# VH-VL binders against Non-structural maintenance of chromosomes element 1 (nse1): the designs that were tried, part 35

Target 1, 232 residues: Non-structural maintenance of chromosomes element 1 (nse1), of Schizosaccharomyces pombe (q53ek2)
Amino acid sequence: MEKERQDGLSDKHKFILQYIMCRTAGVDNEQVRELVQEQYGETATVEDVINELNNSLHNFDFKIKRVQDQLDGRLTLHFQNLSGDPVSQMATPYPPVQIELMRKIIEWIMKCDDYQYSLTTLQIQKLSRKEMGLAPSVIESHLHTFERDGWLRQREGIWTFTNHALAELDAYLHNEYESNLYECNACREIVIAGYVCDCGYCLHVYCCKHLAHVNCINCNTPWANATVIGRW
Short names: E, the ipSAE of ESMFold2; O, the ipSAE of OpenDDE; V2, 0.75 times the mean of E and O plus 0.25 times the DockQ between their complexes.

## First folded at step 14 (VH-VL)

Design b03 (from s02 with heavy chain D27Y L110E; framework fv_ciduvectamig_arm2; at its last look DockQ between E and O 0.42; V2 from the best seeds 0.00; counts 0 for: pae E 4.8 > 2)
Fold by OpenDDE, look of step 14:
Structure b03 (fold): chain C 232 residues (1-232), chain A 126 residues (1-126), chain B 110 residues (1-110)
Amino acid sequence: as target 1 above (232 residues)
Amino acid sequence: QVQLQQSGPRLVRPSQTLSLTCAISGYSVSDDSVAWSWIRQSPSRGLEWLGRTYYRSKWYDDYAVSVKSRITVNPDTSRNQFTLQLNSVTPEDTALYYCARDQGIAAAFEYYFDYWGQGTLVTVSS
Amino acid sequence: QSALTQPASVSGSPGQSITISCTGTSSDVGGYNFVSWYQQHPDKAPKVLLYEVSNRPSGVSSRFSGSKSGNTASLTISGLQAEDQADYHCSSYTTSSTYVFGGGTKLTVL
């Protein structure tokens, strides 16, 4: 007798949850908004629904997390597994070598010099060869897989985390790389694209643009003099 | 609909700890889009923000300088509530205390209090 | 943190327009556009009227408007009504990740 775990969620909530879960790379907040409105009417908010879902998911160590793009501010919703090592718990069954490579890439990104939080293909190849003995072609294949699966994005040969990856790895990054990460003073999220003032004040590119695009609000130093975080 | 229900003693002796609880309904205390604040009101000081707690992959707390050394705002995820502890109270801490939802630390960049508790008058008297 | 400066009281006749000022510093009102205004009737909790200087939440009358210049934010109430008689409070988010409130303004409708 499969005890129908009365998860307490309505069918509509379950539907919305399923919708979000099926989109492993995240779903646009606006799409979910439309769905919520369709299901519950115009007065319903994404926040309310997500909150209710999260209340239920909490007991299972899952969460729907809203992520704001650090550059353009676009909001996406992500189903997040909060239990254990997110790299080890990747929904995609990666071979052990790929998991290890991902772990290394995360490390390399987080420990990059000059606050770049990014790696070139060549850097990844060099490091992977050195540390894992992987051939360039194999690395390229794995990178492609990671890109396809929404973990890494590549622009002109420069690799960094996707919003999905940031969502999934948030706790992991905080736990493993606390000394290597910056947090936005505005939204408290990890910064991989932003500015850090000499005074230590740090903002995402988007947050900076939206809140204080000219000068640091902490010390009034022009952002033009700030250190750029990330390659963007 | 979000509702905040306050509870706690209304009388506290000097040097003791003021403790209040704010029970949240309709929203999660661990929601990463909002913060949970305590605010007090007195005739002499008007409205005074005391502190807040919020979750962003980890719990954060911000406190007003005026009470920072004495205040603790704690979430309780199991009961979906958050609490205020104010240590070493004096008659100056007599006030109407409110809990409120803070829209401050979110992608929407809305820094205001949209939902308030009913208020709890706390008197510090020997 | 010093409270934002508001006039203690303002008055107006029905139909008139009144303005309440809220003056802070570069660390609060002048630092961000995160000024909010609250209306408080006797024995009630404050109700938000405006956020981010001039944005109205759902259900708030268009008679309420806000502006900011430098370190001073302003709440304007147009078409003053008897029901507007209340205390009005400004608030600002600060660069120190805290909130500061004004001293409050008592509005009397004559």
Scores: ipSAE 0.390, ipTM 0.789, lowest interface PAE 1.9, mean pLDDT 90
Fold by ESMFold2, look of step 14:
Structure b03 (fold): chain C 232 residues (1-232), chain A 126 residues (1-126), chain B 110 residues (1-110)
Amino acid sequence: as target 1 above (232 residues)
Amino acid sequence: QVQLQQSGPRLVRPSQTLSLTCAISGYSVSDDSVAWSWIRQSPSRGLEWLGRTYYRSKWYDDYAVSVKSRITVNPDTSRNQFTLQLNSVTPEDTALYYCARDQGIAAAFEYYFDYWGQGTLVTVSS
Amino acid sequence: QSALTQPASVSGSPGQSITISCTGTSSDVGGYNFVSWYQQHPDKAPKVLLYEVSNRPSGVSSRFSGSKSGNTASLTISGLQAEDQADYHCSSYTTSSTYVFGGGTKLTVL
């Protein structure tokens, strides 16, 4: 049992909360587990501490969400602001044109053809010129800002959401892009890296590997024949 | 501290609906890291998992094959609880019913029940 | 019959070690590592001892350990004590996205 809980949160809880809040792009679950065990002893769990934090945080429209990486399964903790429009809150430090660009990039990623859930720099430049009248050099600058701030990631000029962005945008993507979503049948999170069977059963890359399924459990078709979601 | 408190009638007539409630304190029923299960225990079948409900941006349900045509598990976020409804009961549904917190959809894929209610013995007889 | 097979009863003397088996199929115990074990004292709800075959949740004694080979999982209780007298249940998640339980094992401490 925790001692010193006089305002709903102990000093130890506040320490854990500060640690997570200072790492805006997310923090490794194992790092937090080690801190929890240091502060509360070896029998304490990160899940119980996070639950107690979330009970208090919900009163202020905040929460801590645990996110699983879709490729390697690494768990990270993300401090979220639940107030207002997620895109506007996520992009609050940006000028209005960058906020609008962020909304458009989200739309373009979610509506990609061929299950890609990613765009090249050139695709973003072309779409932003056509739909917003922005010059390519402006787009390059904005993309680097989004990458620096942990909203987008890229590999060889192919851009998609970070785990942080997926956590922040979860409700927004479900609300605005439900018809464009794939959800993992194992963990029910949005899939931008995974597989979808012809029968519609869908798994993240990691969930498919972790469950060790050779065949789709819904229709028994080999996963080797499934459609790949994302570019990974 | 998480606690699960069960309530509901203990005697149900055959062909009627068995309805039980599990009230949750110290945790949100709509938390998106766990699921909420119903499990029953009888001398003839031991422990038997019946079904669960959970939230992942929307509500999902999973049900055991043996009862899927008769079962509904519903969340009630306004009262922070979840319920079991089992239709068309027979004496074979006489059992000790438990609600439990289910770690099976947590990101770590741990698949176990860490908090259990106190149990409700439900007798189905005329 | 229960989906997982456990011995109906086992017994041991204080200080000894005992092992309880749980046998399933390739669709549960053999196919996954999602085996859990529960201790149940008379008139009490089950309490988890192990998950993922061998992991102990916080607060569970290291006297309880688990292993798996093929389609059979095992719970071992070392340093047997009087309070270990209880029913023990195994459970597994299945390839059909359900849970199954064993029939239970009554442990008697002599």
Scores: ipSAE 0.312, ipTM 0.713, lowest interface PAE 4.8, mean pLDDT 86
ESMFold2 (binder alone), look of step 14: mean pLDDT 92; pTM 0.945

Design b04 (from s02 with heavy chain A35Y Q103E; framework fv_ciduvectamig_arm2; at its last look DockQ between E and O 0.40; V2 from the best seeds 0.00; counts 0 for: pae E 5.6 > 2)
Fold by OpenDDE, look of step 14:
Structure b04 (fold): chain C 232 residues (1-232), chain A 126 residues (1-126), chain B 110 residues (1-110)
Amino acid sequence: as target 1 above (232 residues)
Amino acid sequence: QVQLQQSGPRLVRPSQTLSLTCAISGDSVSDDSVYWSWIRQSPSRGLEWLGRTYYRSKWYDDYAVSVKSRITVNPDTSRNQFTLQLNSVTPEDTALYYCARDEGIAAAFLYYFDYWGQGTLVTVSS
Amino acid sequence: QSALTQPASVSGSPGQSITISCTGTSSDVGGYNFVSWYQQHPDKAPKVLLYEVSNRPSGVSSRFSGSKSGNTASLTISGLQAEDQADYHCSSYTTSSTYVFGGGTKLTVL
């Protein structure tokens, strides 16, 4: 007897929730929009459905979070676990050593010099060897796992967080690395790809393009003179 | 559909605290794509934004400079509402007060008030 | 924060086009493209007409259009109708993460 989850959600809402939950790397907002429209008609909005879902999920320390890509503005929806240590609560179980490595990588990314919020493979290998005694081949294997599972992405050997990781680690990063993170003045989300002006004004790459692509609107200094956040 | 329902006293004495509540339906006060604002309107000042509260992994508040020292906007997640507290009121605080939702996700739909409460006329008088 | 500057009143005849200006500073109207316009009928809450200078929400007539140049935003109402008689308010998001409104414009349809 499938205990009817007394969550008060309609079957359609449950279906949508399941759809989102099954996509651990996130789901495109447009796909969810289409699904919502299919289920409820053209007048239904993703926002309404997500809000209703979140109302129910709140009691269980879950949330569907909408994340905007910091570069191109693409919107994705992510099922987020808000309880406890997000690294330890990953949906995919990792051996303890991998969990620890992920924790370290998060730290290293967040404390990275020069606002890079990224690490090279070599840097990770060096640090991992030094701090954890892990061999390069082992590190490579774990990095591959993290990439596969949607936590990290690499471009030309440079590693950083995925949108999924940002969604999942959002609260954790705010709590653990507040002094090491930048927030976008426009949307208040963490910036790992953007600009920070000398005046302190900070924008995502995408937000900058849409809000003030030429000069900082706070002090009118050209963004060309701003500090680049991240490697992109 | 989002609905905002305001409640609170309509008469406040000078030096007392003005308190209003805005109950939200059809949305969550902790939605990370919106802002919840208080706005007032008077014949002398027109529309005036007072402040807002919003959730982005944590709660944030922004206040207008004109009332910053006296204002508090608080969310209540348990009741899905948010409140306005304005301390040390004077007759100048007499106005029609509105709560409003501000759409603020991404760059595409940012920073306009799409839903408003019904308004509450608050008179500051001895 | 100083209110955005709007004309106190404008008038027009049915069928005409009128424009309402909203002038701010580089910290608000000139800083962002986050200018919004609201229509307010007597004893009603303001209703959004335009957001981000020129975008119309669903249900808003195409007769309403907006533009911005420098620190001045403009609302244009074409084909003026009796029902357009209302107060119109501009607003802008500011670089200080606040909002500023204009003084409002009373539109009379003659």
Scores: ipSAE 0.125, ipTM 0.683, lowest interface PAE 3.3, mean pLDDT 89
Fold by ESMFold2, look of step 14:
Structure b04 (fold): chain C 232 residues (1-232), chain A 126 residues (1-126), chain B 110 residues (1-110)
Amino acid sequence: as target 1 above (232 residues)
Amino acid sequence: QVQLQQSGPRLVRPSQTLSLTCAISGDSVSDDSVYWSWIRQSPSRGLEWLGRTYYRSKWYDDYAVSVKSRITVNPDTSRNQFTLQLNSVTPEDTALYYCARDEGIAAAFLYYFDYWGQGTLVTVSS
Amino acid sequence: QSALTQPASVSGSPGQSITISCTGTSSDVGGYNFVSWYQQHPDKAPKVLLYEVSNRPSGVSSRFSGSKSGNTASLTISGLQAEDQADYHCSSYTTSSTYVFGGGTKLTVL
């Protein structure tokens, strides 16, 4: 350890923590690895520094979580609040109507048909009008805010969770949407972009590509025949 | 730094249950970036992975096919430890038993045992 | 029988390079890049040298290197030193969500 103070963390540990905390949408693991080596020397590892930070953070109901991107496998680090209601933590700056809309969008994504785990702008507008009485222009404004703040992402008008949102909502999704939830058999994380075989074996897009098998490991059915999860 | 400290009996009679404990310091048994395994070593079989327990939003376990009908690996979050139970042991189960942490640095694709317990030699004999 | 095949022993003189092979199947060594290598001195627990075929954890000497071709992984120790005398084990994750080990190789430094 570097020099410690009454709070139990060295100045270098606090610098790394600050770096991660200020990047709420997540920070690339390689960037943090390079920073750790710059601060502590080439023998230092991200894993050791993060483990020491998490030992201190756990006492305050915080942690740093590593998240793997479901499409390209890029590993990012996220500062996470373990206390209280995850949706309320995500939506702290929002007025009540936006908090309610976020809860509804989570529900609509998790319960959408045909394994899509995503919604078009039009679908969100229709559901918001039906269930909340909100006008389309109001929805467009709220979606922009959720995108700006790093909770939702879209591609060509198709909306789903960011990696940051998945990390924050992990316990909430397991608790509230267990029957609607797919988990990767390789890494056990929630799948919103991947494949599920008829036998139930499920993989993220990246996990499937990384394994380099053309057939499902469990039942030997070609992955080309598997049901696609998500829109990517 | 992570340390694994093993405890348990060194002599077990055939048909009884082998029980070992691995106490964890410097990490949590509920750490959702790692796995907690039992591995044994004998001259006839070398190193042999037996099973693991781990937390990923809920508890999971995986067991080697050769022992799957007889093995249980349990976490104990209140004591920050995990245990091995191997039922109906025979002299073939005589081995040096290790607990180990499997490092999950790159999630599902970084499978190696970075920390090991000190080992417990268990003899199964009547 | 071990699931992965290693030579029972190898020997070398100080300063030489030696290579230890580890042969599996398409369901482990050949199918994945989840091969790891462990060094074990007498009366000690194994210590990881390499993971994911060729990656070294922090603190492991660059004299240890790894490679894979088909179903065979290899550990190479360059600049052999007396303290390298130990048992060496290979390991792989499998398509059945299990781990398999090689039978081990005793390295004698002459």
Scores: ipSAE 0.185, ipTM 0.687, lowest interface PAE 5.6, mean pLDDT 85
ESMFold2 (binder alone), look of step 14: mean pLDDT 91; pTM 0.934

Design b05 (from s02 with heavy chain S28R V34Y; framework fv_ciduvectamig_arm2; at its last look DockQ between E and O 0.65; V2 from the best seeds 0.00; counts 0 for: pae E 3.5 > 2)
Fold by OpenDDE, look of step 15:
Structure b05 (fold): chain C 232 residues (1-232), chain A 126 residues (1-126), chain B 110 residues (1-110)
Amino acid sequence: as target 1 above (232 residues)
Amino acid sequence: QVQLQQSGPRLVRPSQTLSLTCAISGDRVSDDSYAWSWIRQSPSRGLEWLGRTYYRSKWYDDYAVSVKSRITVNPDTSRNQFTLQLNSVTPEDTALYYCARDQGIAAAFLYYFDYWGQGTLVTVSS
Amino acid sequence: QSALTQPASVSGSPGQSITISCTGTSSDVGGYNFVSWYQQHPDKAPKVLLYEVSNRPSGVSSRFSGSKSGNTASLTISGLQAEDQADYHCSSYTTSSTYVFGGGTKLTVL
């Protein structure tokens, strides 16, 4: 690794940091790996560079966080501002009405019935009309904005959090919706796509697959009998 | 670069509490990318993992079954350190104790120890 | 958890290849690919050589490689050098969210 300059980061580290920062929805770990190897050679690792960056960033209440996809285990890197409430921080780029809508959508997702942790477009439209008086077309526009900016994703009209959103909202979700969330017993992250056994043991889809378990680790009940968390 | 510096008494009497501290530099004990472990080494038992503490929006602790009833691993965010307390020690607890950073929780399932303290020989004797 | 089983000692001549085995159970080595290997010189802390069975951290020589079959993981050291004389320890993460270590293997370079 290149020696750090007096300011604590080398030019190459700064370049890598900038690369990550410019991708607000997160960047694929593999892309960063390629960049790191390009800058430092084949022996350099993403982990080392990220650790060094975070050693500097923590002094300024910033962090690069690694996030693992709950379904396929894909790793992404996210630049995070640790100062303040992430939702409140959205007030800078978004009008107040959109911030309020986002807060409500978060609430609706977190309090969804049957472990769905997702909403249909129609549900969002109905709820938004009822609670905020927003027209369907306006809701569509805002949802598009949230999707574009990497907060929400939709598949076939079903909306839920992105990995980026989960990373950014982690503390907020724990603080506001502790009784409404599940944690993975393997990696201790929030579960919106996974399984929960009758015994209460919970795993992400990926964590379950990765651990190659047919049965619950805690009670040995087949996962086939477990409750599915999320729509995926 | 991450450094772990251990401190604490090297002699403990039977039935007393063994206490060690591991000071962290270059990283934060509350970093959600890592866990912080205690490991001991003896000629009779080899390396033995004792327990760990880590932060994932809240604090977690995991302990080895062999010492679970007697062990406490605590973080100290104000001093950026974590401690080991082992109660009711016996001569069997005589060992070289290491603190270590555990890499593998949350983002990537690596599950190995990449940084180690210098070690502290603790002798349990009357 | 019971300790993983390693041979107490192995030896080899410079330039040779040696293999150290680490045998566990379906709850540790056989259950996951979370096996790590450590090198320990006298009066030094262990140093990680491999993680997840066969991955090398930065700075670790390519002479060190790893594999796993069933409940047994293996560390192979190729092109044995005098500096490789040390104790080697295997470790595995367990289904109980704990770690287990092997008994350690003393490698002597003849």
Scores: ipSAE 0.459, ipTM 0.807, lowest interface PAE 1.5, mean pLDDT 90
Fold by ESMFold2, look of step 14:
Structure b05 (fold): chain C 232 residues (1-232), chain A 126 residues (1-126), chain B 110 residues (1-110)
Amino acid sequence: as target 1 above (232 residues)
Amino acid sequence: QVQLQQSGPRLVRPSQTLSLTCAISGDRVSDDSYAWSWIRQSPSRGLEWLGRTYYRSKWYDDYAVSVKSRITVNPDTSRNQFTLQLNSVTPEDTALYYCARDQGIAAAFLYYFDYWGQGTLVTVSS
Amino acid sequence: QSALTQPASVSGSPGQSITISCTGTSSDVGGYNFVSWYQQHPDKAPKVLLYEVSNRPSGVSSRFSGSKSGNTASLTISGLQAEDQADYHCSSYTTSSTYVFGGGTKLTVL
């Protein structure tokens, strides 16, 4: 509970908000929980503080979103601007050609073959040359910028969305790529790391593990036989 | 800080539709961190979860098997409330009805009800 | 009828410990660790005591503890106090993405 409110948000609430805002790639929920307990005492919860912040933020078209990693279930908190075009916000510091490349990479990831929802550096270079006429060295520079800014991540040259990007692009991906989406039946978030049963029932890797499902609850076939989504 | 205020009739005749409203303050019905449930408690039975609605890029609902053919839970974002519609009621539907905030869709998989309305006692009789 | 089985009543003396059982199936209590417990005083809404079998929300006394074995979850109340006299309900999330509740247990503090 709040003993005394100042400036519409307490100084402690403002501290927590600033901590989250400064970390655009997301903030570990446990780090924020520790800060909340330091500021408010051991009985305070991150959920209550985030709810109070979101009450104030909503009227300004902002929110803090709690995001669960699709593989390991790690919770992170992400500051979001609700009022803007998500791609336009990503592109604020970018020249037009880089904005066009970002839109193309999103399309290529969403429409890639074999449920991969990821592309190799080589695939991006080939597609960029074919569809945009861009040289490989230019692509490497742009990919580094997208990684630095928290929109894409890579492992051994395999590129996909960050958790931050998935949260920011959620509405855009639903509006533009609805027929290419898989959504988790447990939490309703987009799946780029998970399983889809032949019947269409779909779960994140973590949701499947955490719910302890051996078989699909819709058709009772083993998850061991399901199609794997993503490269993880 | 979060408060759920219920309203609706106390007497409904068999075969009619029961409609109850839950107004939310201190949160938004479209908050994609939570779901919004209806739960009832009968004099002869304990608590019974009926169903929920929630927003995740679009509206979803889940319903208990026992009532799924008769129930609708509707959000109203403009009034910041959600409603229960239960069709074709019988005396078995006589109960104390609660609305509650449901954490079951939240990322942490918490699966409990933290805020409850005051309850609305509904009697179904001729 | 309720989907989960609880004893109808239980009693204990002040200062004692009591345990309330909640028995389900592999589709709920046995299949998941998503059991919660609620305390309900007369004419009041239920109040959550435990979630995920044994976790206490902020502000709930450590006198309340929980456990699970197989298809049975248990609520233990230690150091019984007069204000613990109430109804106690268990619930579980199910493999069908629904919730089920027990029939409730009336605790009498003698």
Scores: ipSAE 0.499, ipTM 0.778, lowest interface PAE 2.9, mean pLDDT 87
ESMFold2 (binder alone), look of step 14: mean pLDDT 91; pTM 0.941
OpenDDE, look of step 14: ipSAE 0.412; ipTM 0.793
ESMFold2, look of step 15: ipSAE 0.382; ipTM 0.714
ESMFold2 (binder alone), look of step 15: mean pLDDT 92; pTM 0.941

